# VHH binders against c4kar8: the designs that were tried, part 339

Target 1, 263 residues: c4kar8
Amino acid sequence: MAELSTPSPASPAPLDGGRGDELEKFTLRGARQILQLLQDLITHRGLITAHTGGGHSFMTAVLKVDEERGRVVLDPSPDPQANRRALAAPRLTCVTQLDGIRIQFPLVGLGEGQDKGRPALFAPLPAEMLRLQRREFYRLQVPLAHELSCLLKAEDLARKPVEVSARVIDIGAGGVAVVVPTGAAEFVIGGTLPACRLALPDGEPIELDLEVRNLNRQTQRNGTEQLRVGLRFAALPRAADTRIQRYIFKTERALNAKARGGL
Key: E = the ipSAE of ESMFold2; O = the ipSAE of OpenDDE; V2 = 0.75 times the mean of E and O plus 0.25 times the DockQ between their complexes.

## First folded at step 19 (VHH)

Design kf2 (framework vhh_vobarilizumab_d1; at its last look DockQ between E and O 0.59; V2 from the best seeds 0.63)
Fold by ESMFold2, look of step 19:
Structure kf2 (fold): chain B 263 residues (1-263), chain A 125 residues (1-125)
Amino acid sequence: as target 1 above (263 residues)
Amino acid sequence: EVQLVESGGGLVQPGGSLRLSCAASGFTFSYYAMAWYRQAPGKGRELVATITSGGSTSYADSVKGRFTISRDNAKNTLYLQMNSLRPEDTAVYYCARVEVWYKDRSGSTYEFDYWGQGTLVTVSS
């Protein structure tokens, strides 16, 4: 099914560590769920990119899980330097995809040795695994003609209320990115903007609480400065989620038809 | 069926020597790391010495310089030469096949899947 298809990350890089709250609802912590997911990786012989930090990574695979001893066994790199980097790293961040689902999990306390006479890497079972369907990590680039906007209820430098109409540049299941003129309001990473309004093309604006996750100052082509604000949906009622997903689906379908039609 | 049979234990005086042997059968001996561990009366198990398939060795601090682990892959035999024996070395000594070993930041882990009946070493005047 098309829902099972998803583009692989261009450089299977870990998702942003500063997005921990955004990803919490997609984080599996149940022992049975973790064991089953690891077993699925073994069964499908899934290739895993293991990130050691500093831009270094190596390819590996889960060879087995040992539920009784609470550990996972990984294929070592044929490159001894990659293995040394992995053993020195405080954390190994593993990223892979299974049936269109992105999987990411940390391994801490990595060791090197042998399993039944064969070289292997060992680690405790991860305490959590991130499991994301395409829907959960996909961000639609909003066509300019749609003029999507989000009314932000923020504060100025004096902590006085100000409302800012911000253009939405991308939208996904978990949030939006918007742009505002520099100085239109003061934004604080981790801050909450209550009762904002997201305007989709049809129907009434969606009232929702937003959380500031990132801020980037950027210069437009004409030299004008603007602020890109990454915003997470703090809570998303089912009806609002449905409208957002419907918008994404319809827009994506229209863009794909345009591309296939040779426009 | 994997079998490990120890021999060579006995009563010795302090300062004496013994050589323990372990005859292995039922598996490809040269593929596996092997170990000696011991258990003194009323005590927990202590890993005494290990030897990898490639011949690299390690020893507990309590026996370094006195004990030597070795293997003869052609004879499927593991050895422990014990010199300068002390009363503290009194224990049942077990030959073990290492199923899993690894080293991490908290230390070394050794897990045995097969071991022998043990051979008693008593160091006493």
Scores: ipSAE 0.537, ipTM 0.780, lowest interface PAE 1.0, mean pLDDT 86
Fold by OpenDDE, look of step 19:
Structure kf2 (fold): chain B 263 residues (1-263), chain A 125 residues (1-125)
Amino acid sequence: as target 1 above (263 residues)
Amino acid sequence: EVQLVESGGGLVQPGGSLRLSCAASGFTFSYYAMAWYRQAPGKGRELVATITSGGSTSYADSVKGRFTISRDNAKNTLYLQMNSLRPEDTAVYYCARVEVWYKDRSGSTYEFDYWGQGTLVTVSS
């Protein structure tokens, strides 16, 4: 009985930096965003494939983030050779997935050591983290003729509460994408925006909690930079869900009718 | 509760030898790196020597070749053998538990979470 060695799930290869311009949209460079994402990896106990180069990799996890000292603590490999390779490598490319989203980040300047009696690897905080969000849900592109807006309750860089009126550019059962002026607020991926207000054409605004899922800087044709924020509905009341679904359905029908040469 | 208790300090003549001990309790001693640091009168604290859980040692340049840090995990005791003592070695010597250490290309970093009360070493004629 030949034990079918279940092919070890092919360690996701690092994305080659060659498509630099497209990847920039998914690259996080904000210190707070990076810290939050690393914390999320800790919380979810996400396994990370750490690539050391030369086709070598090992499994690790983020154990701790030290914001004060600007360092990340990783679980060392049980393989001493893998750890040696990691320490010798000029760069460690970490690849993982969180909630179906591929995350990739470099670590430079690895060291070995111990944290509270446990062996660990240490590195400076990554300067950037790539987060590739796959759209799980169909999203309706909001027609320009529809002025959907979302009042976001966020914080500025000083953590002062601010309200930002954002244009909704797409909407689905799971959330909305909005555009805001750059610098209007500080958004953190994984952060919750409580008591936001989504304005639909059919009635009073819907109050809802939104979770920041994606951030993308966009340059408009006029050269103005905007921030696209992908937001998930954190808790959607049934009545609100029904209204959103009705809007989507009605709008889709109208768009399809127009596309078919209807009025 | 984590406790570190230093002993073995005293008066010694220049060129003499002294052995300090640090009795550790309240934690798994064998898992932690340990260190000796000292504070001379009117000076700041300085790291003297470190020893990892695996027994790797490091020394300050000022004591290198004269001092030896060692540990007995069975006795939960850290030692500092001090030979060829000099007047400039006069200080309160402290035992410390290393909470975090790491070594990279730039060097070694040590962070301490517990330390003893210290033992006075006086080197005088």
Scores: ipSAE 0.766, ipTM 0.898, lowest interface PAE 0.5, mean pLDDT 90
ESMFold2 (binder alone), look of step 19: mean pLDDT 79; pTM 0.781

Design kf20 (framework vhh_vobarilizumab_d1; at its last look DockQ between E and O 0.64; V2 from the best seeds 0.68)
Fold by OpenDDE, look of step 19:
Structure kf20 (fold): chain B 263 residues (1-263), chain A 125 residues (1-125)
Amino acid sequence: as target 1 above (263 residues)
Amino acid sequence: EVQLVESGGGLVQPGGSLRLSCAASGFTFSYYAMAWYRQAPGKGRELVATITSGGSTSYADSVKGRFTISRDNAKNTLYLQMNSLRPEDTAVYYCARVEVWYVDRTGSTYEFDYWGQGTLVTVSS
């Protein structure tokens, strides 16, 4: 009985930096964003494939993030050789997935030691983290003729509460994408924006909690920079869900009718 | 509760020897790196020696070749053998538990979370 060696799930290969311009949109460089994402990896106990180069990799996890000292603590490999390779590598490319989103980040300056009597690997915080969001849900592009807006309750750079009126550019069952002026607020991926207000054409605004899922800087045709914020509905009341679904359905029908030459 | 209790300090003549002990309790001693540091009168704290859980040792240049850090995990005790003592070795010596240590390309980092009350070593003619 030949034990069918279940092919070890092919460790996702690092994305080659060659598509540099396209990847920039998905690259996080904000310290707070990076810290939050790393914390999320800890919270979810996300397994990380750490690539050391030369086709070698090992499984690790983020154990701790030390903001004060600007370091990340990783779980060492049970394989001493893998750890040696990691320490010898000029760069460690970490690849993982969180909620279906591919995350990739480099670590440089790796060290080995102990944290509270436990063996660990240490590195400075990554300068950047790549987060590739796959759209799982169909999102309706909001027609320009529709003025959907979302009042976001966020914080500014000083952590002061601010309200930002954002234009909704797409909407789906799972959330909305909005555009805000650059610098209007500080958004953190994984952060929750409580008691936001989504304005639909059919009635009173819907109060809802939103989770920041994606941030993308966009340059408009006029040269103005805007921030696209992907937001997930954190807790959507059934009545609100029904209204959103109705809007999407109605709008899609109208768009399709127009496309067919009917209006 | 984590406790570190130093002993063995005293007055010694230049060129003499002294052995310091640090009794550790309240944690799994064998898992932690330990260190000795000292504070001379009017000076800052100086790391003297470190020993990992695996027994790897490091020393300050000022004490290298004269001092030996060791540990007895069965006794939960850290030791510092001090030979060829000099007046400049006069200090309060502290035992410390290393919470975090790591070595990278830039060097070694040690962070301490617990320390003892210290024991005075006076080297005088």
Scores: ipSAE 0.786, ipTM 0.909, lowest interface PAE 0.5, mean pLDDT 90
Fold by ESMFold2, look of step 19:
Structure kf20 (fold): chain B 263 residues (1-263), chain A 125 residues (1-125)
Amino acid sequence: as target 1 above (263 residues)
Amino acid sequence: EVQLVESGGGLVQPGGSLRLSCAASGFTFSYYAMAWYRQAPGKGRELVATITSGGSTSYADSVKGRFTISRDNAKNTLYLQMNSLRPEDTAVYYCARVEVWYVDRTGSTYEFDYWGQGTLVTVSS
């Protein structure tokens, strides 16, 4: 039996590959930019969550960068099992933040040894680093009371058009996640849903094309099954983008005000 | 100041033995992996043997079973026992401190930061 899951909010989860082409504009590939960003992490003593796959991760830090040899030196975990998972993993996905900017980069070809007599992990410099400001990675969890919805123009099993009204669970600059009843439509990862309508409280629904990026079957506490569908926005007009950002900002401020007033 | 001083080289007949020593000073010897490498006339450097701070050893295929690397951390001394010597073992032998070593999927990497002046070993009849 297959398992579908959402990244844990308790750790900086990697951004999935479903946002890859939208994230390309925020991807650093120049060697000098990569070296400078890694050096900034060293200087600010940035703690990094290194994901080894299967939901496992460990905390590390970049200890030094060797430009001449094209490699990075990492702090090993005090937990030997974490180090073994890291060495066995085909890649480490490293996630951290610097001055509120999210940084994500892969490391491949990890080795274990010593640097100047001290245990360390070694890897070639990453070929790319993702650098995102908050706007580009933040996802607001939509309060149930807002009843935010999206009308999906999808297909049934017979490839015939169906319209599904889906509740929006989260929303960000690049997309939404929705829930639908199991069987309401057939969704295919990579498939396009043209002319969907996102209903925001402050005006007419926004017409937009959506791309299915992920599917997650959820079993609620009462045993009811729903399908969580991760959807990417096609290019948005500036007015639509502004409305979405305004909704996120207003809602987040309202939620934060309640949290500050609580005990 | 890190210093490494080799000794024990000389002229020996094929099949003979020599023991090389390397006196180390200026650093905490027990923390570092150490190595012997050699350079024959007209050839590049060849890694002969390594020993980790914990005493684990490795050898080039050309010397396995004939050479033994060892260390005495109390005396800050690295040794290379060379038995069953052959003319192709003729070289200048250097002891070296390993600055960086690691093992990954492609193999082992060793990088040295200090080495001695070398000691000449000549194997001939």
Scores: ipSAE 0.603, ipTM 0.827, lowest interface PAE 0.9, mean pLDDT 87
ESMFold2 (binder alone), look of step 19: mean pLDDT 79; pTM 0.781

Design kf21 (framework vhh_vobarilizumab_d1; at its last look DockQ between E and O 0.22; V2 from the best seeds 0.00; counts 0 for: pae E 10.7 > 2, placed apart)
Fold by ESMFold2, look of step 19:
Structure kf21 (fold): chain B 263 residues (1-263), chain A 125 residues (1-125)
Amino acid sequence: as target 1 above (263 residues)
Amino acid sequence: EVQLVESGGGLVQPGGSLRLSCAASGFTFSYYAMAWYRQAPGKGRELVATITSGGSTSYADSVKGRFTISRDNAKNTLYLQMNSLRPEDTAVYYCARVEVWYVDRPGSTYEFDYWGQGTLVTVSS
């Protein structure tokens, strides 16, 4: 292709802890595996975004691994306040990528000291490291113009069946997030919504079972309250998965073509 | 090569005083926090006192008000002034270099990377 390459975006925010059981199969816990992956980050000089909580982060790198003492050595921030936040945080969530593979790992018990006479940050080796392909963490923000919707078969406060047409705001391989007016139905975390229908632009709606994973009440600019419902796909058939991935791919392609000044 | 050499131990009567010294070589002394720890016969190690590169100090409760840690960066020497000595202060005293300081609940913990051979302090009637 005769185009200038675009820079990769900065590492995305940490994955939501509420997805931890689904991500377990991508989680490395073996000491040898963890040491090798950390060494790969050192060898490739991977830049790491370290999240300290409260929306704060700083850039760092793994400088070395001390296997004998069971610790990692990190590059401190040039910003002293970032270092103070890191040292005060109960947990540092590190996010980076190697050749499109997302890597995420926690560091707990952060300390400060010197490495070869230079300031450095120290932590015990992480107990786990998450390693996954883009497909496993990506969520497409659905363009408003697509008006994607999902027909939810839910219950009202009296536990009677109701159907709610919900706007889809994001979509990925594992589920969707939708918005509904507050009070349109009763949702409970862990509850299942059988035989819902996801309407994609092409073809017939997809019939699928959904599980409620999270609920967030929010107020819009005009003062209207709505409920954001995070939904997981249960037992998604391969044909349905293919259609969802095709929608995501086509939509990204169309958005990228507009960004590149297409016809 | 990093070396720490303690001196100044010996026999002393209860209520007496001793001053321990630790000569440091093989590294830039002024960059490092330093510590004294001790080990009594049949007991585990006890951190006695610490001093940062900037001179801030901390002490174990068992020695507060009796012991003073200090440093002379020009002479690469760490000191422990020990006053009002008690029989329970009997131990081998070690000078140690602090490599890492951890913030772990309220309070701090230290990891040491080098320590000396120790100097024996005996407090007896």
Scores: ipSAE 0.000, ipTM 0.336, lowest interface PAE 10.7, mean pLDDT 82
Fold by OpenDDE, look of step 19:
Structure kf21 (fold): chain B 263 residues (1-263), chain A 125 residues (1-125)
Amino acid sequence: as target 1 above (263 residues)
Amino acid sequence: EVQLVESGGGLVQPGGSLRLSCAASGFTFSYYAMAWYRQAPGKGRELVATITSGGSTSYADSVKGRFTISRDNAKNTLYLQMNSLRPEDTAVYYCARVEVWYVDRPGSTYEFDYWGQGTLVTVSS
């Protein structure tokens, strides 16, 4: 009985930096964003494939983030040779997935040590983290004529509460994408915006909690920079869901009718 | 509760020897790196020596070749053998548990979470 060696799930290869311009949109460089994402990895106990180069990799996890000292603590490999390779590598490329989103980040300056009596690997916080969001849900592009807006309750750089009126550019069953002026508020991926208000054309605004899932800087044709914020519905009441679905359906139907030359 | 209790301090003449002990309790001693610190009168605390769980040792330049840090995991005890003592070695010596240590390219970093009460070493003619 030949034990079918279940092919070890092919460790996702690091994305080659060649498509540099496209990847920039998905690259996080904000310290707070990076910290939050790393914390999320800890919370979810996300397994990380750490690539050391030369086709070698090992499984690790983020154990701790030390913001004060600007360091990340990783779980060492049970393989001493893998750890040696990691320590000798000029760069460690970490690849993982969280909620279906591919995350990739480099670590430079890896060291070995111990944390609370446990062997650990230490590195400075990554300067950047790549987060590739796959759209799981169909999103309707909101027609410009509908002027959907979302009032976001966020915080500014000083952590003061601010309200930002954002234009909704797309909407789906799972959330909305909005555009805000750059600097209007500080958004953190994984952060929750409570008691936001989504304005639909068919009635009163819907109050809902939103989770920040994506941040993308966009340059408009006029040269103005805007921030696109992808937001997930954190807790959508059934009535609100029904309204959103109805809007999407109605709008899609109208768009399709127009495309067919009917209006 | 984590406890570190130093002993073995006292008065010694220059050139003499002394052995300090630190009895550890309340944690798995063998898993932790340990350190000796000292504080001379009117001066700040300085790291004297470290020993990892694996037995790797490091020393301050001021004590290198004269002091030896060691551990007995079976006894949960840390030791500092001090030879060729000098007046400048006069200090309160503290045992410390290393919470975090790591080797970075510029050197080793140590963070400590528990300290003993200290034992006084006086080197005087």
Scores: ipSAE 0.648, ipTM 0.852, lowest interface PAE 0.6, mean pLDDT 89
ESMFold2 (binder alone), look of step 19: mean pLDDT 79; pTM 0.786

Design kf3 (framework vhh_vobarilizumab_d1; at its last look DockQ between E and O 0.66; V2 from the best seeds 0.00; counts 0 for: unsure alone 63.0 < 65)
Fold by OpenDDE, look of step 19:
Structure kf3 (fold): chain B 263 residues (1-263), chain A 125 residues (1-125)
Amino acid sequence: as target 1 above (263 residues)
Amino acid sequence: EVQLVESGGGLVQPGGSLRLSCAASGFTFSYYAMAWYRQAPGKGRELVATITSGGSTSYADSVKGRFTISRDNAKNTLYLQMNSLRPEDTAVYYCARVEVWYTDRSGSTYEFDYWGQGTLVTVSS
């Protein structure tokens, strides 16, 4: 009985930097965003495939983030040879997934040592992290004729609470995408915006908590830069969900009717 | 509670030898890198020697070839053998536990979380 060696799930190959322009939209370079994402990896105990080059990789995890010292601590491989390769590599390409989102980040300047008596790998914080969000849910593009807005309770760069009125550009069962002026607030991926207000055409605004899932800078046709913020509904009351679903359904039906030449 | 207790300090003549001991308790000694620091009168603290859990050692240039750091994990004790002592070696010597260390292409970094009360070494004629 030949034990069918279940092919080890092909370690996702690093995305080659060749599609540079498209990837920039998904690249995080903000220190706070990077720190938050790394913390999320810790919290979720996300397994990371660390590529050392030459087709070699090993499994690791982020154990600790030291913001003060600007370093990340990784779990070393149980394979000493893998660790040697990692230390010899000019760059470590880390690939992981969090909530179905592919995350890729480089680490340079890897060192070996111990943290509180435990063997560990050390690196400076990554300068950038790539986060590729796959849209899992259908999102309705909000017609321009519909003025959906979301009042975001966020913080500015000084961590002062600010309220930002954002236009909703798409909506789905799982969340909304909004556009805000650049600099209106500081958004952190994985951060929660509490007690936001989503305005639907059919009644009073819905109060809800939103989680920041994506940040993209967009340049408008007029040359104005805007920030697109993808937001997940963190806790949606059933009544709110019903209203949102009704709106989506009604709007889709209307759009389809219009497309068919009916209105 | 983590405790580090230094002993073995005293008065010695130039060219003499002294062995310092540091008794460690309250943690798994064998898992941690350890270090010796010293502070001369009117000067700052300086790293003298380090030893990893695996027994790899490093020394300050000022003591290289004269001092030897060692450990006995069974006794939870760190040692510093000091030979060919000089007046400039006069200092309070401290045992320290290394909380974090790492070595990269730029060198080695050590962070310490516990240290002893120190033992005075005086090198005088």
Scores: ipSAE 0.774, ipTM 0.902, lowest interface PAE 0.5, mean pLDDT 90
Fold by ESMFold2, look of step 19:
Structure kf3 (fold): chain B 263 residues (1-263), chain A 125 residues (1-125)
Amino acid sequence: as target 1 above (263 residues)
Amino acid sequence: EVQLVESGGGLVQPGGSLRLSCAASGFTFSYYAMAWYRQAPGKGRELVATITSGGSTSYADSVKGRFTISRDNAKNTLYLQMNSLRPEDTAVYYCARVEVWYTDRSGSTYEFDYWGQGTLVTVSS
């Protein structure tokens, strides 16, 4: 619970909308999947934080779901101002957790009224629901002091094989982002880089295949041009996955302890 | 057992008035929104008027200004005062309990779970 200073596996704040393509594979869009997940929230009495924008939110719960009419019924806030903000908002972003799984979904077209003589909020069923474990969306920003690198086996402009040592700037369960000098190699979105080597601080480098997912040119503060390369792990053995998750967890703990006055 | 019993219907000349009553029992009347709807012979149902538990009212355009819905929570009774009656008001009038209502940006929704047997209003031509 929040009062024990234990970091929760899922923050009640909404996820950044700019990461939507990374989260698409965890997004439910089937009507029956959505109905079942909403029913699970009702059954387990899931407490929901409903965000109305401007940093405002209130606590609610799904009271029932009506498949025939395509709607959900929510518990209104005891604070009338929170209800007014919810009704005025273009969308309500609902965030909750079910047994360690983060669930997030939008509601649009919110209405106010009564269900069987009791006050309630009403909305159409959401068109999508996000369901994921924290590890499935989190990207650790790698501290410079760790000097994480990834040896990329790529090709130059003449299609000659080259090895490029790239600095890892972020890392998550599904991949890494790296930076290389502009012109160090040619990358093709969808291309596979076999037998690359990811160097973590503890142990031997991890050999893995990477797929190029995105490319972005960046200018450093000093004016130097770099290429940011988003790379997906093509196939990740369980042992490698375990080492990556351990690195992320330990680094988070160390950074959080330093920020709270620990070393 | 939820019961709604309408009364007050009858034969009236055009321009006349009638007051319909609906006696409610078997539930906490003051918690529920209530409505009147009507059905003319061979026609579909028409929502005539609604009243919320807090007393807010709404009317069909065809009756606005002529009909008044009201309630007496102490007597568990719903009323419809019908003035300036016209032959097109001829119908069976039903008292209904609202199971669900809400208002959103698209308008108002009303869904009923119980209704009475109806009371016939005939406005002679």
Scores: ipSAE 0.632, ipTM 0.847, lowest interface PAE 0.8, mean pLDDT 86
ESMFold2 (binder alone), look of step 19: mean pLDDT 78; pTM 0.770

